VHH binders against Probable fructokinase-3. Designs and how they scored, part 21

Target 1, 345 residues: Probable fructokinase-3, of Arabidopsis thaliana (Mouse-ear cress) (q9lne4)
Amino acid sequence: MASSTGEKGLIVSFGEMLIDFVPTVSGVSLSESPGFLKAPGGAPANVAIAVSRLGGRAAFVGKLGDDDFGHMLAGILRKNGVDDQGINFDEGARTALAFVTLRSDGEREFMFYRNPSADMLLRPDELNLELIRSAKVFHYGSISLITEPCRSAHMKAMEVAKEAGALLSYDPNLREPLWPSPEEARTQIMSIWDKADIIKVSDVELEFLTENKTMDDKTAMSLWHPNLKLLLVTLGEKGCTYFTKKFHGSVETFHVDAVDTTGAGDSFVGALLQQIVDDQSVLEDEARLRKVLRFANACGAITTTKKGAIPALPTDIEALSFLKDQKKRQTNLKFSKWCCTASPC
Below, E stands for the ipSAE of ESMFold2; O stands for the ipSAE of OpenDDE; V2 stands for 0.75 times the mean of E and O plus 0.25 times the DockQ between their complexes.

## First folded at step 12 (VHH; framework vhh_7nfr_2)

Design r2 (from k5 with Y102T H108Y; at its last look DockQ between E and O 0.70; V2 from the best seeds 0.00; counts 0 for: pae O 3.0 > 2)
Fold by OpenDDE, look of step 12:
Structure r2 (fold): chain B 345 residues (1-345), chain A 122 residues (1-122)
Amino acid sequence: as target 1 above (345 residues)
Amino acid sequence: QVQLQESGGGLVQPGGSLRLSCAASGFTFSSFWMSWVRQAPGEGREWVSSINTGGDSTYYADSVKGRFTIARDNVKNTLYLLMDSLKSDDTAVYYCAKGIYTYDSSGYFDYWGQGTQVTVSS
């Protein structure tokens, strides 16, 4: 229950926004595809939209091409209530594009058109520092660390946000194909690891970053640093595990008919940040944190029930309705089990 | 296979200095945070120090702050611990560990070396 009367804390999400082109026909090469569906995306942008849809205050910082796609993407942010004052348009570089190929084995392959794209060319001097300083939470990924000048811009933005007292939220959102090498990816992702107050990683990312295939608490705890407030490991259908200085545990997710998992992590992160931005004491209360994480899991789960990332992000009403329905189902199942045990047929 | 081999331990007088080294192999050393942990006789493992991938961020336990310096050479795949102003309480087996920090300062790292003995005694 977001307390009523005070100005909502601003969540600033920093990074890339791009368009995924998804073939209209699966199982064929990109060249053989008769058409593509546009799927706007970018993990930081998705997080900002997720926050906004849940009733939070969100802003996006990034660079887009001064082209039809760039303006379309900016329009999507605005349409979803995200503050776009942190967006720059590049007159020379194009908006980033990705073509998605679905392999026969169900794995996704990406062909990126980023040579370079506008998002890669964000400079420190282009940053809206006033916007960044106004953030209560500053969220970022790792893609912005790949090349200059965006790396420098990322570092500057992070520094400014931290100095202003913002909570730093880090979701590496690993995209291996975008990095020169796995080693470089690890090195750069970890180079700023100690700066984050909150870190969320997937099980895949945990394995990648630790080079350890063992998915246990010990492996997760190896990623702890002294200034970390919350470490989260998302485990897909298994929910998430959380680690703080004082406690650790797991929160199960919800069973849903998943259609598309795209954006589920972003939805989770957006929900988490939206719930804690105005009351960070939640991070020190296990019971309260578990409730927040349950809510975040719900948002992630809902996001999987529709195609695409942004179109599938839930509103606060949808999320609450979903949780209410889930509670009813659980109650009914308990009742049915109780009835079966009480009446031995 | 990940291998961490500590060296440089020995007997030293109080107030003396010692330099530990850890040779790392079997993983991309430059991509990982590294740490030192120690275990005194009859006590649990205690976190000592951590260093980030580039070496520009370092962390120390309060017990060693101002006396110990952690460093790394990514070209040589080697982690170092310079220990100055050694005290009797610093007597322990010192372990090189892959990772940033322990969850509860008790040693939750994925890989450890065999350790090197440091004894501070007059």
Scores: ipSAE 0.126, ipTM 0.608, lowest interface PAE 3.0, mean pLDDT 90
Fold by ESMFold2, look of step 12:
Structure r2 (fold): chain B 345 residues (1-345), chain A 122 residues (1-122)
Amino acid sequence: as target 1 above (345 residues)
Amino acid sequence: QVQLQESGGGLVQPGGSLRLSCAASGFTFSSFWMSWVRQAPGEGREWVSSINTGGDSTYYADSVKGRFTIARDNVKNTLYLLMDSLKSDDTAVYYCAKGIYTYDSSGYFDYWGQGTQVTVSS
């Protein structure tokens, strides 16, 4: 067969896709709310869309209800250019729903419709193995580990991707209320830790997993396994810290006026994976990795400036324009600093 | 309060064997990776071996591969290190630790016990 050149590597994202329902009014309990707005979501699905919006090749593997919401969610993936050949539809179970509110006392209230939801029912024998074997990067979280049969499907998909040579990318995306206990969550999240080549956690997740309130390099490295290529700790508006076998450091993020932080982490991960899929030697070169992480921070920052997750994910053009404007802002800041230091205080 | 208590050290001849134990309490032992580290006289701490939560994945420093075996008993909350083919360079105080790997062997571990002395001499 004729060889081809210049093709982008496929990033396959595995896991859940669902609908969050958010109250139409703020500060109420779920029972007090007069109505809800639907907000399609799911971290692995958001990552796939983020990759595609940046011009990368992405596929999603998961299971939806054979219902109006399941087909709407599949349509969103397709319209955003995500390969949908890995999507299965369950004839009996419904698409996962989550009702989420921030009450007036500041506490978050959740109600999940997962009794079971279709995503929990993906079986190993339903996996599109050829699609998974095609992955240059295989990305996953921890929600698929919670119950069978999806846990076994997750494990099978990881094994097939690894055997085919994919880079394994793990973002646990901890949703503690979905687990039977914090101890079970920690046990299961850590049970597959050494299978991943790239791991990204938030500072809150790092504290959860280590039970260590001191968030220093020692704490992060207590989760390092010898075959890991990259450990990232994201710090929100403070950017991220990165650890490899040879080097470690931090990358600052960008100043923006945040509107809605939903999906910023998924945007960051999608950008990271899209930037490295075709040149994984970046992971061994600190200067190049720092440039990739700066790009990932930019995509995360842009995502916070708009409402919603999926609507806020940037295109390649938007990300480049943002970076160009930030060069101008940084130059003007240095000029302002020069003026201040040239004057007597 | 996290407590780790090592035992099983002693004096052994080159080529000999020892089995170290570490009794753990004050945390959910089965939820954490566990490690052994050692400190030779006049030197910093050195990572030796790590084991995952279920005991089915193990990792070893190059200096001990093929000679040491890490194991755990999640019912008894006990970590083990079986040391075979011991060499004089293995002489050290051995500590167990909560976690997978620490970047620096110079004492960045939160949950050290008193350690157990292993001395290899003819």
Scores: ipSAE 0.549, ipTM 0.815, lowest interface PAE 2.3, mean pLDDT 88
ESMFold2 (binder alone), look of step 12: mean pLDDT 81; pTM 0.819

Design r3 (from k5 with Y101W Y102T; at its last look DockQ between E and O 0.63; V2 from the best seeds 0.00; counts 0 for: pae O 3.0 > 2)
Fold by ESMFold2, look of step 12:
Structure r3 (fold): chain B 345 residues (1-345), chain A 122 residues (1-122)
Amino acid sequence: as target 1 above (345 residues)
Amino acid sequence: QVQLQESGGGLVQPGGSLRLSCAASGFTFSSFWMSWVRQAPGEGREWVSSINTGGDSTYYADSVKGRFTIARDNVKNTLYLLMDSLKSDDTAVYYCAKGIWTYDSSGHFDYWGQGTQVTVSS
């Protein structure tokens, strides 16, 4: 892995931060649950924290309620070394809450307190433009596009970052229940598609965006715009596929005893961005890119081994130790395989 | 089912102009990028132009930049290609396509129209 010791590029992550409430017991509806555990989250915030825990420089731009939860969330960012100069507090609206359960019938039930939540009320004139201009990478999702004024703030932040020369990184992080319709979600997600240099989607999101049942390389490439530098399709336990102007391929992930997959995608993205921010020529070199994606897969896999998103995000030491153990295990398997080819075992 | 119907092709002299139209149905037209792709006799398919969902961002292959203009009408669910300063090398069947398609996509015909012939000759 490449290391930078003196100067590190700033990764600015823009969007929502919220509290996810999960039932204390499994298999119940939200109304049946006797209690809830709070799980701070939000994909853009998780990415910023992931970058910082891996030793990178990160900032978060977004809006929280001027309430106990909003200040707790800002404190979590600060304690994790994320620059908080882009955080605004809304005097009236509350910090976003999401209640989520998996019922015994296998259906997910959601209840969102966003009527509106503070994150939806970020205005363009509240943006810390100097912070955004200082980004080497500007990362965002699609949830900020759902309603005004935050949609306009999102567009302004992207414009300022692009004009300042930042690499634009887009992970739509589709949350279909938050949109007024699937059609509006698709329209808005795709309306900014060509602004990004890097796009990451899941296979489910790729199917949603293309309405194509065949999930192959050609389907992914149907979304390739001329100025894109990297398109990633994450496949969960199957790893990821990558596409650049010059090459494409796949990288397998690591198989672990998963406990909670929440935040794995954000850990992956944070690792990717942290690894490339100071030398973006990695995107033009397949061998180097594959090493970065293997590192990102490791971070995603580690994140699934613990409950929660933020508590499970690895440090650089944890990620490197995990990879070292996997390489030692792989070497032992190769020696065993070669021995067996000379005899029946 | 996705349905794309191209029209407006024909025979034209070098330096002439044509306007292609593509009527779209069976999907939410305004939610997708749309493209024009062409295929000359004996050749593979070549990406020509793409337009984003709102029509505010357009892209062109180098071979047609400055001569072709892509547009869309999301009320009428219609995609257009205005072709100006036509050259003999522009002779091809032109297809309307759902998606961006800047790469060869010959395995995904269900999202393309039947095509309209453009012939540029003396």
Scores: ipSAE 0.538, ipTM 0.815, lowest interface PAE 2.5, mean pLDDT 89
Fold by OpenDDE, look of step 12:
Structure r3 (fold): chain B 345 residues (1-345), chain A 122 residues (1-122)
Amino acid sequence: as target 1 above (345 residues)
Amino acid sequence: QVQLQESGGGLVQPGGSLRLSCAASGFTFSSFWMSWVRQAPGEGREWVSSINTGGDSTYYADSVKGRFTIARDNVKNTLYLLMDSLKSDDTAVYYCAKGIWTYDSSGHFDYWGQGTQVTVSS
């Protein structure tokens, strides 16, 4: 119940936006593919769109190429109600592209066209600092840490947001192929770890960052730092685990017919941030946090039921409808079980 | 296999200084936060200090703040703790640990060294 008439808090998402090119035919090489489908993406951009679709106020900060793809991507943000005042266009560098290959084993391989791309070339002096200072929540990933000058821009933006009193949200969203080495990835991802108020990692990322294959509370807790308010570990179909200073637990997700898991994490994060931006006290109330996380899980689950990331991100109406339907199903299942136990055939 | 080996402990007078070292191996040292933890006789383990991967962020327990300095050399895979103005209450076994922070007072670190004894006594 997003009640009161007051101005919604701004969530500013910082980082990359790119286009994935997905082959129209599976099981063939990129060179053999007769065509590609355009799939706009970028974890920070997806988070911004997710927030907006849920009725939140969102802005995106990043750099795009001054080309057809860059303008297309900016248009997508605008179309989805995301404030684009933080977008810069580079006249020399191109918009980032990724070609996706689906291996026979179901694994995805990415071929990136980022040599360099515009998103990598964002400079500190190009930042809309006024926009960043207006953020109640500042969300970012780790891809922007890979190279200069974008690294410096990331650091500056984070500093400015923090100084202005924003809640810092960090989803590393690990993309190993984009880093020079796994070691460098870990080093840089962890270099700013203590700055974040909220951190979300996947089980894969947890293993990667800790070099521990054991997925337990102890391993997750090893990523705690003194300024952390919420640590989240997403476990795909198993839901998520949460850790605060005062309590920890897990929230199960919803069973759905998954079509494409792309953007599910972004949807989850967007939903979480949208629910807490105007009332951060939720982070200190386990019951309230669990409700928020249930909602976030629902959004993630819904996102998996359609192809693509951005097209699959739910609205608030869709999310609420989904939750209502799930509740009915649970009630019916309980009733059916009760009837079967009461009438021993 | 992850190995952490502490050194530099010893007997020191109150007000004295000591420098501890921890040699790390078996993992990418530069990729991980590192910490010092201590355990006094009859007491539980107490977090002392943590340092980020680059060494630009450091944290200290209130009991040692202003007196201890944590540092790291990523080229040498070595963690340091400079202890100044030592007090009798600083007497403990000091452990090098892989990790950022303890979630709770029980200390949730992945790996610990064998420890080095620090005794502050007149």
Scores: ipSAE 0.185, ipTM 0.648, lowest interface PAE 3.0, mean pLDDT 91
ESMFold2 (binder alone), look of step 12: mean pLDDT 80; pTM 0.813

Design r4 (from k5 with Y101T; at its last look DockQ between E and O 0.61; V2 from the best seeds 0.00; counts 0 for: pae E 8.2 > 2)
Fold by OpenDDE, look of step 12:
Structure r4 (fold): chain B 345 residues (1-345), chain A 122 residues (1-122)
Amino acid sequence: as target 1 above (345 residues)
Amino acid sequence: QVQLQESGGGLVQPGGSLRLSCAASGFTFSSFWMSWVRQAPGEGREWVSSINTGGDSTYYADSVKGRFTIARDNVKNTLYLLMDSLKSDDTAVYYCAKGITYYDSSGHFDYWGQGTQVTVSS
């Protein structure tokens, strides 16, 4: 693939970055936990890091507290090659924190320290508009829509990016506990639905947004809008389904020993955006799109093999190596099946 | 159960106006995009118009652009279609639908009403 010597397109990711505190002991209350592991995260931030690790050009736009945690998070972005010119620090508000409880049933409960946190207080006048205008792709979630003034900042950033000709990428990344109600979540997530050129949702999100339990193409297609270029439905271990104006289909994912699924969706999105940012014509070519989605699935799969989100995000070398190994396994399995069928027992 | 009930249809002369209403129940109306679809006799269903949750984004088929206006009242759970400058070709059964738009000509709405007849005739 001839690395066209041209300047890589900038992917700007907009939204929240926070620290998850994960108990060192499972099955106990937060108060009973003897300690916590810090897990930096935030879906938009993870996407930016994913892009950067794959060799893309990424920037993050958001607001952090002017505290130890905020500076730690900014440092993580920088360390991973993400442009931090879009980061603001709030002197009064603290960096967002979340305490994660693992229930006995395997479900995660979150206790958020966002009352308010710095990320919620990003204002339109604090936006680096020059950075946003320089984006070839502008990626965002839905958490930034929850409260003012960040909602207004989100809307302004999206408007500016669109006016500048950026491709708008939307991953709602639903976090119900952060919303006042499921209804409000749905309403706000869908309020800007028509603005996105690319939308990625999970199967859970598809059900939530449509209030339809039937997971079929019809349900997915009900989310289509006239300006949409690509709709993606991620199905975990089953891969993803894609919809365009001209074609639709599915791409299977890879079987791996999953350790932690955190960040897998972000990795997928980062990989997708990194592959299309400089050549958007891929979205109109089914064969090419399928290759991109296979790559994205691989990145998602790799991310599940390690604990945490950011630490598990693969490099381009790791992703390519993984794909190469998977091909070898497939060929060997085919050969073994052929040998078993050719030898008359 | 999702229910959509259209009203306001009738007979009108060319150049006349009608206002359609759709009463919605059984779901959180304000959380969903809503659309109007029509079906003329002997023809397939045709998308007419869509409106986002807040009502600030609206879309129209080329055939009705500039003549029809879609609106919603989230407090009343009601969708509206104001039809001005009606033409004979606008004669159809008009359906209220839950959803954004057709993916293709087959239509991919989850729910639609029973429809209201609009007849434009001299």
Scores: ipSAE 0.583, ipTM 0.809, lowest interface PAE 1.1, mean pLDDT 92
Fold by ESMFold2, look of step 12:
Structure r4 (fold): chain B 345 residues (1-345), chain A 122 residues (1-122)
Amino acid sequence: as target 1 above (345 residues)
Amino acid sequence: QVQLQESGGGLVQPGGSLRLSCAASGFTFSSFWMSWVRQAPGEGREWVSSINTGGDSTYYADSVKGRFTIARDNVKNTLYLLMDSLKSDDTAVYYCAKGITYYDSSGHFDYWGQGTQVTVSS
């Protein structure tokens, strides 16, 4: 029973886990590629791993194919310390696969093996409800809403977590090609908006959801609902903006030599949740929240410096070392600027 | 272009009722939360009520809870506010808005209508 004040709170992440296949050569169509590299992924799974790598307690709830890829993915979760008691295996359907390329003309090409994939077949009666009730934070995206029965499982899991007192964290993870239309995506993503305590969207998702190309505070706040505790808009290299009932502002991110941005958002979310799970009053204190968001930005930035999502997720030691090095650089910069501008103008 | 047209305002005695309507066009109405906000003379805009995409979740400011009812018709693309037990403090221009929003002190509304005046005479 997770009632000890010394035990870290459990973060339960719900949704899909899959394999992205990326071409071994750049700039080609899917049919032209001579081979593909497998890249395990899925935003909810990445969040769980990110939490665990930072020293938090995480579990994953989802469904995989009873196939070599499904067991490989479950193994990755287990090797990263993620509680796997919420994983189900489907005997008939395959683990989700996505083949993705960025063509030389800049267009993305996709081929999805989801007709259906096992993750889409998670039923409400397969949920490990006791695990879900144990969550201090329950995290989810929107991909589970696309079809039944997983939509019903998603709704049941949210309901059970909320009734047990969990903080609900929502990152839609919009994958437009998976939806039958932009209108259906928008409707379904917004249909559970009012259930969340924390919502994170990217600037691209904000534009999609509002149908407004003007990205200002007013546009972001058009998505605010009365019971929301935190709305975050991530801006990639420009950091994030945050909104609460009492305050709003922005936190800059860190300059790094990016190699692969895959998983940066999931790293950010994992860091956020790990930092607040045991003291959620941070959400009411702007100075403390800004420190947490700086840490989350650091984790996101570090994740971009390595190829892949899961391999690039930082440990707590790596994140703290990065921040220490940045503080040293900021101190030297202030001294340098002070020396240069100490003379009267 | 997003268009929101409010109607149904007017003069009413304290304790009276009004039903406001808002006709929406220029966007997929059923994909968005909708809200009512109001602005009394010399004051900032005040959030009144919000309703989710399907109409099954509704939210109210404490000042109107139990007296006002928000509703929507996704076939007719129309938002409603049924106002009961009106009092002098409810006198304001009422705007319908695309989205949820609490934080709008700007006075310019890309997602607001022209408003409809509600006056509760003492």
Scores: ipSAE 0.020, ipTM 0.552, lowest interface PAE 8.2, mean pLDDT 87
ESMFold2 (binder alone), look of step 12: mean pLDDT 81; pTM 0.824

Design r5 (at its last look DockQ between E and O 0.83; V2 from the best seeds 0.00; counts 0 for: pae O 2.9 > 2)
Fold by OpenDDE, look of step 12:
Structure r5 (fold): chain B 345 residues (1-345), chain A 121 residues (1-121)
Amino acid sequence: as target 1 above (345 residues)
Amino acid sequence: QVQLQESGGGLVQPGGSLRLSCAASGFTFSSFWMSWVRQAPGEGREWVSSINTGGDSTYYADSVKGRFTIARDNVKNTLYLLMDSLKSDDTAVYYCAKGIYTYDSGYFDYWGQGTQVTVSS
């Protein structure tokens, strides 16, 4: 089916981009680490890159330091085909950094160097409004809500995008340590909840936002608002649950040998948005939506098979190849089960 | 434990006004959307109104739009519903609910015991 030559819809991702510094030696303190690996990241930036790698049109809106790291990050966006016309450079503030500590229990702790960082200092008057207005989908997180002036910039960008008719996509991507308190985090995350057309939350975020430990449809649906088109709950290895006005269900993910789960959610979101940007009617068709979500799960799964976020984000070719292989495996398993049932050895 | 306690219900004449209150405890009230739901005799639960955490966004059912006003006081942990121009069809038990509007009122996490509103000549 000849994909009609029409210009692909632009997905604009708004928010932070930063560098994670990962110790080269695990199980030691940051001070004891002999070195660090640079891991560029930022959930909104990762989403933009994910979209681009899948063959979509993506742009990133944010602020970076006018320093080596900021320019490196901008370069990464450009290298991956992301439109960087929405990037501002701050001459005074530095690019955000995060040091990752791996605890003995496997939990990750983050030490942020954001005092303030450039991403926090994005102002409304610095926004490329033309770019934002050109968005068919406007995607954002919650970190940009933490402090002024970036909060105001976020609000302005969201307003402009909405007025221009963009689909608003919201992944809170909760980072508790960055907020003054859990209560403040919840309050601010929820303050703009009704503005989003699509919301994606993890199971952890669902519990956090609802203060309910029960992971069921009722708890998820408590986050529904009248203008919401799609609510997604990602459940890690269990896949995702989706909710619309007309239907709800779940889509299983793929079993893979996970190496690093970093960026998996971003990959999922990027894939979802890339698949729906030019045909939003998918959101009203359960069968079509399930296919999209299967694809998104695949992208998320693939992302976990490599270290890092950005380096692990799949291309469309990789994603399709993966799905093809998975189908073959399933067919073979069915055949093997059938053979075992037909020939009772 | 989450507690929601409705008050302010009563008997009122058509065209009259009533103010409902809901006292909330056991959770960070200011961090959650709040809603009103009602149930008329013999009918299912019907969503009435929702309000965001800051109170700057409000939503209403078509049946009450223009007549009812939802508000909140985060300092007092109290949700309000001002009901003006009441009609007989507004007769119901009104419940305070924690959470945002859902198309199925059964998806709210917590509800109060409800307060009876009767509109009758």
Scores: ipSAE 0.116, ipTM 0.618, lowest interface PAE 2.9, mean pLDDT 91
Fold by ESMFold2, look of step 12:
Structure r5 (fold): chain B 345 residues (1-345), chain A 121 residues (1-121)
Amino acid sequence: as target 1 above (345 residues)
Amino acid sequence: QVQLQESGGGLVQPGGSLRLSCAASGFTFSSFWMSWVRQAPGEGREWVSSINTGGDSTYYADSVKGRFTIARDNVKNTLYLLMDSLKSDDTAVYYCAKGIYTYDSGYFDYWGQGTQVTVSS
């Protein structure tokens, strides 16, 4: 059996990789901004990098522009040990760019250079099917569902991975402005819901998908399908709730001085997948799953302590050190309580 | 303001057939999975069947597989349950619900008044 040999399974992540441009000053409109910081991103790519930094095996499947930014992004994947055999470059379309600001009035403003961008042009006949067939886990989001030909490439990749026996992991990563309407987004996100073995959503996404503002077990379970192995609802600083066929519960996260929450969800997913890829029976054992989710929460928390998504993704050494330090803090709190209640101190 | 209105129930002999309908309003029907659940007198609610947004993927409880067919009409905003080969164990109030499935059918937040199906020899 593979788990008895210790061989590491491959996690293949499918989707977009892009550059976010954020203003160098806060609270301005895009037109007011004197300059922008480039921030490489894309949730599927971030997940692949997160897996690799934690010591797992990851590959990325997607398409980039044959331009300076596309080659820079591919270089970031390779530098981080992500298998690049699934990357294509488009000769005519450019790498996707997103300009995003939060204005002082609280309104988000965004401008996308995706008319079309290279990621939208990945065709089914460009897929590295042998790489996809080798996946033990196949991870994807919803952005590649928005337009053709990438929608058809997404469907083909899912089909091939499932037929080869991969666990399908779905994190919709809703970016509502990219969709023609909220209704189309919901329809398309939900159209592939029953294909997934693992689904992770945020509380905001759960509200969007259900149109139910009550964030409780009932709302989450309205999205459960009979063959799902794990449904996760991430709650930011409150941790996550989990649902399986046998059990459900919650795992608290770690409280840190957050600087930038970008990529925390992708770090969480990468950690989850890396921890289960070689022994998926974890999903049937609540105690083991809770330990995995605690680790995933730690990785998410660490990611919030630094600027950016990719620069902030932890290594396995950083995650272990963080957990060790949290255990030391818990021990110190117990000693402090004992000292105050038992003796003057 | 989500509204679900079931109809089509009645009294039928064992082996008979019925067609249930559920008129939906107050939400974009085509964007949601829909389900049928049932409740016999004095018992808990039991999930029966679910259908995806486009109608091309369907699921059935083991107790009804091969006898019941779920369908939807996204133009008319209507959910259907075609019930064949009915037996006494199918006697229940049938509800349509917004959503896919739960361990406990009581987790669905949006229920109609239901329609009574009675199978009596």
Scores: ipSAE 0.524, ipTM 0.809, lowest interface PAE 2.6, mean pLDDT 89
ESMFold2 (binder alone), look of step 12: mean pLDDT 83; pTM 0.833

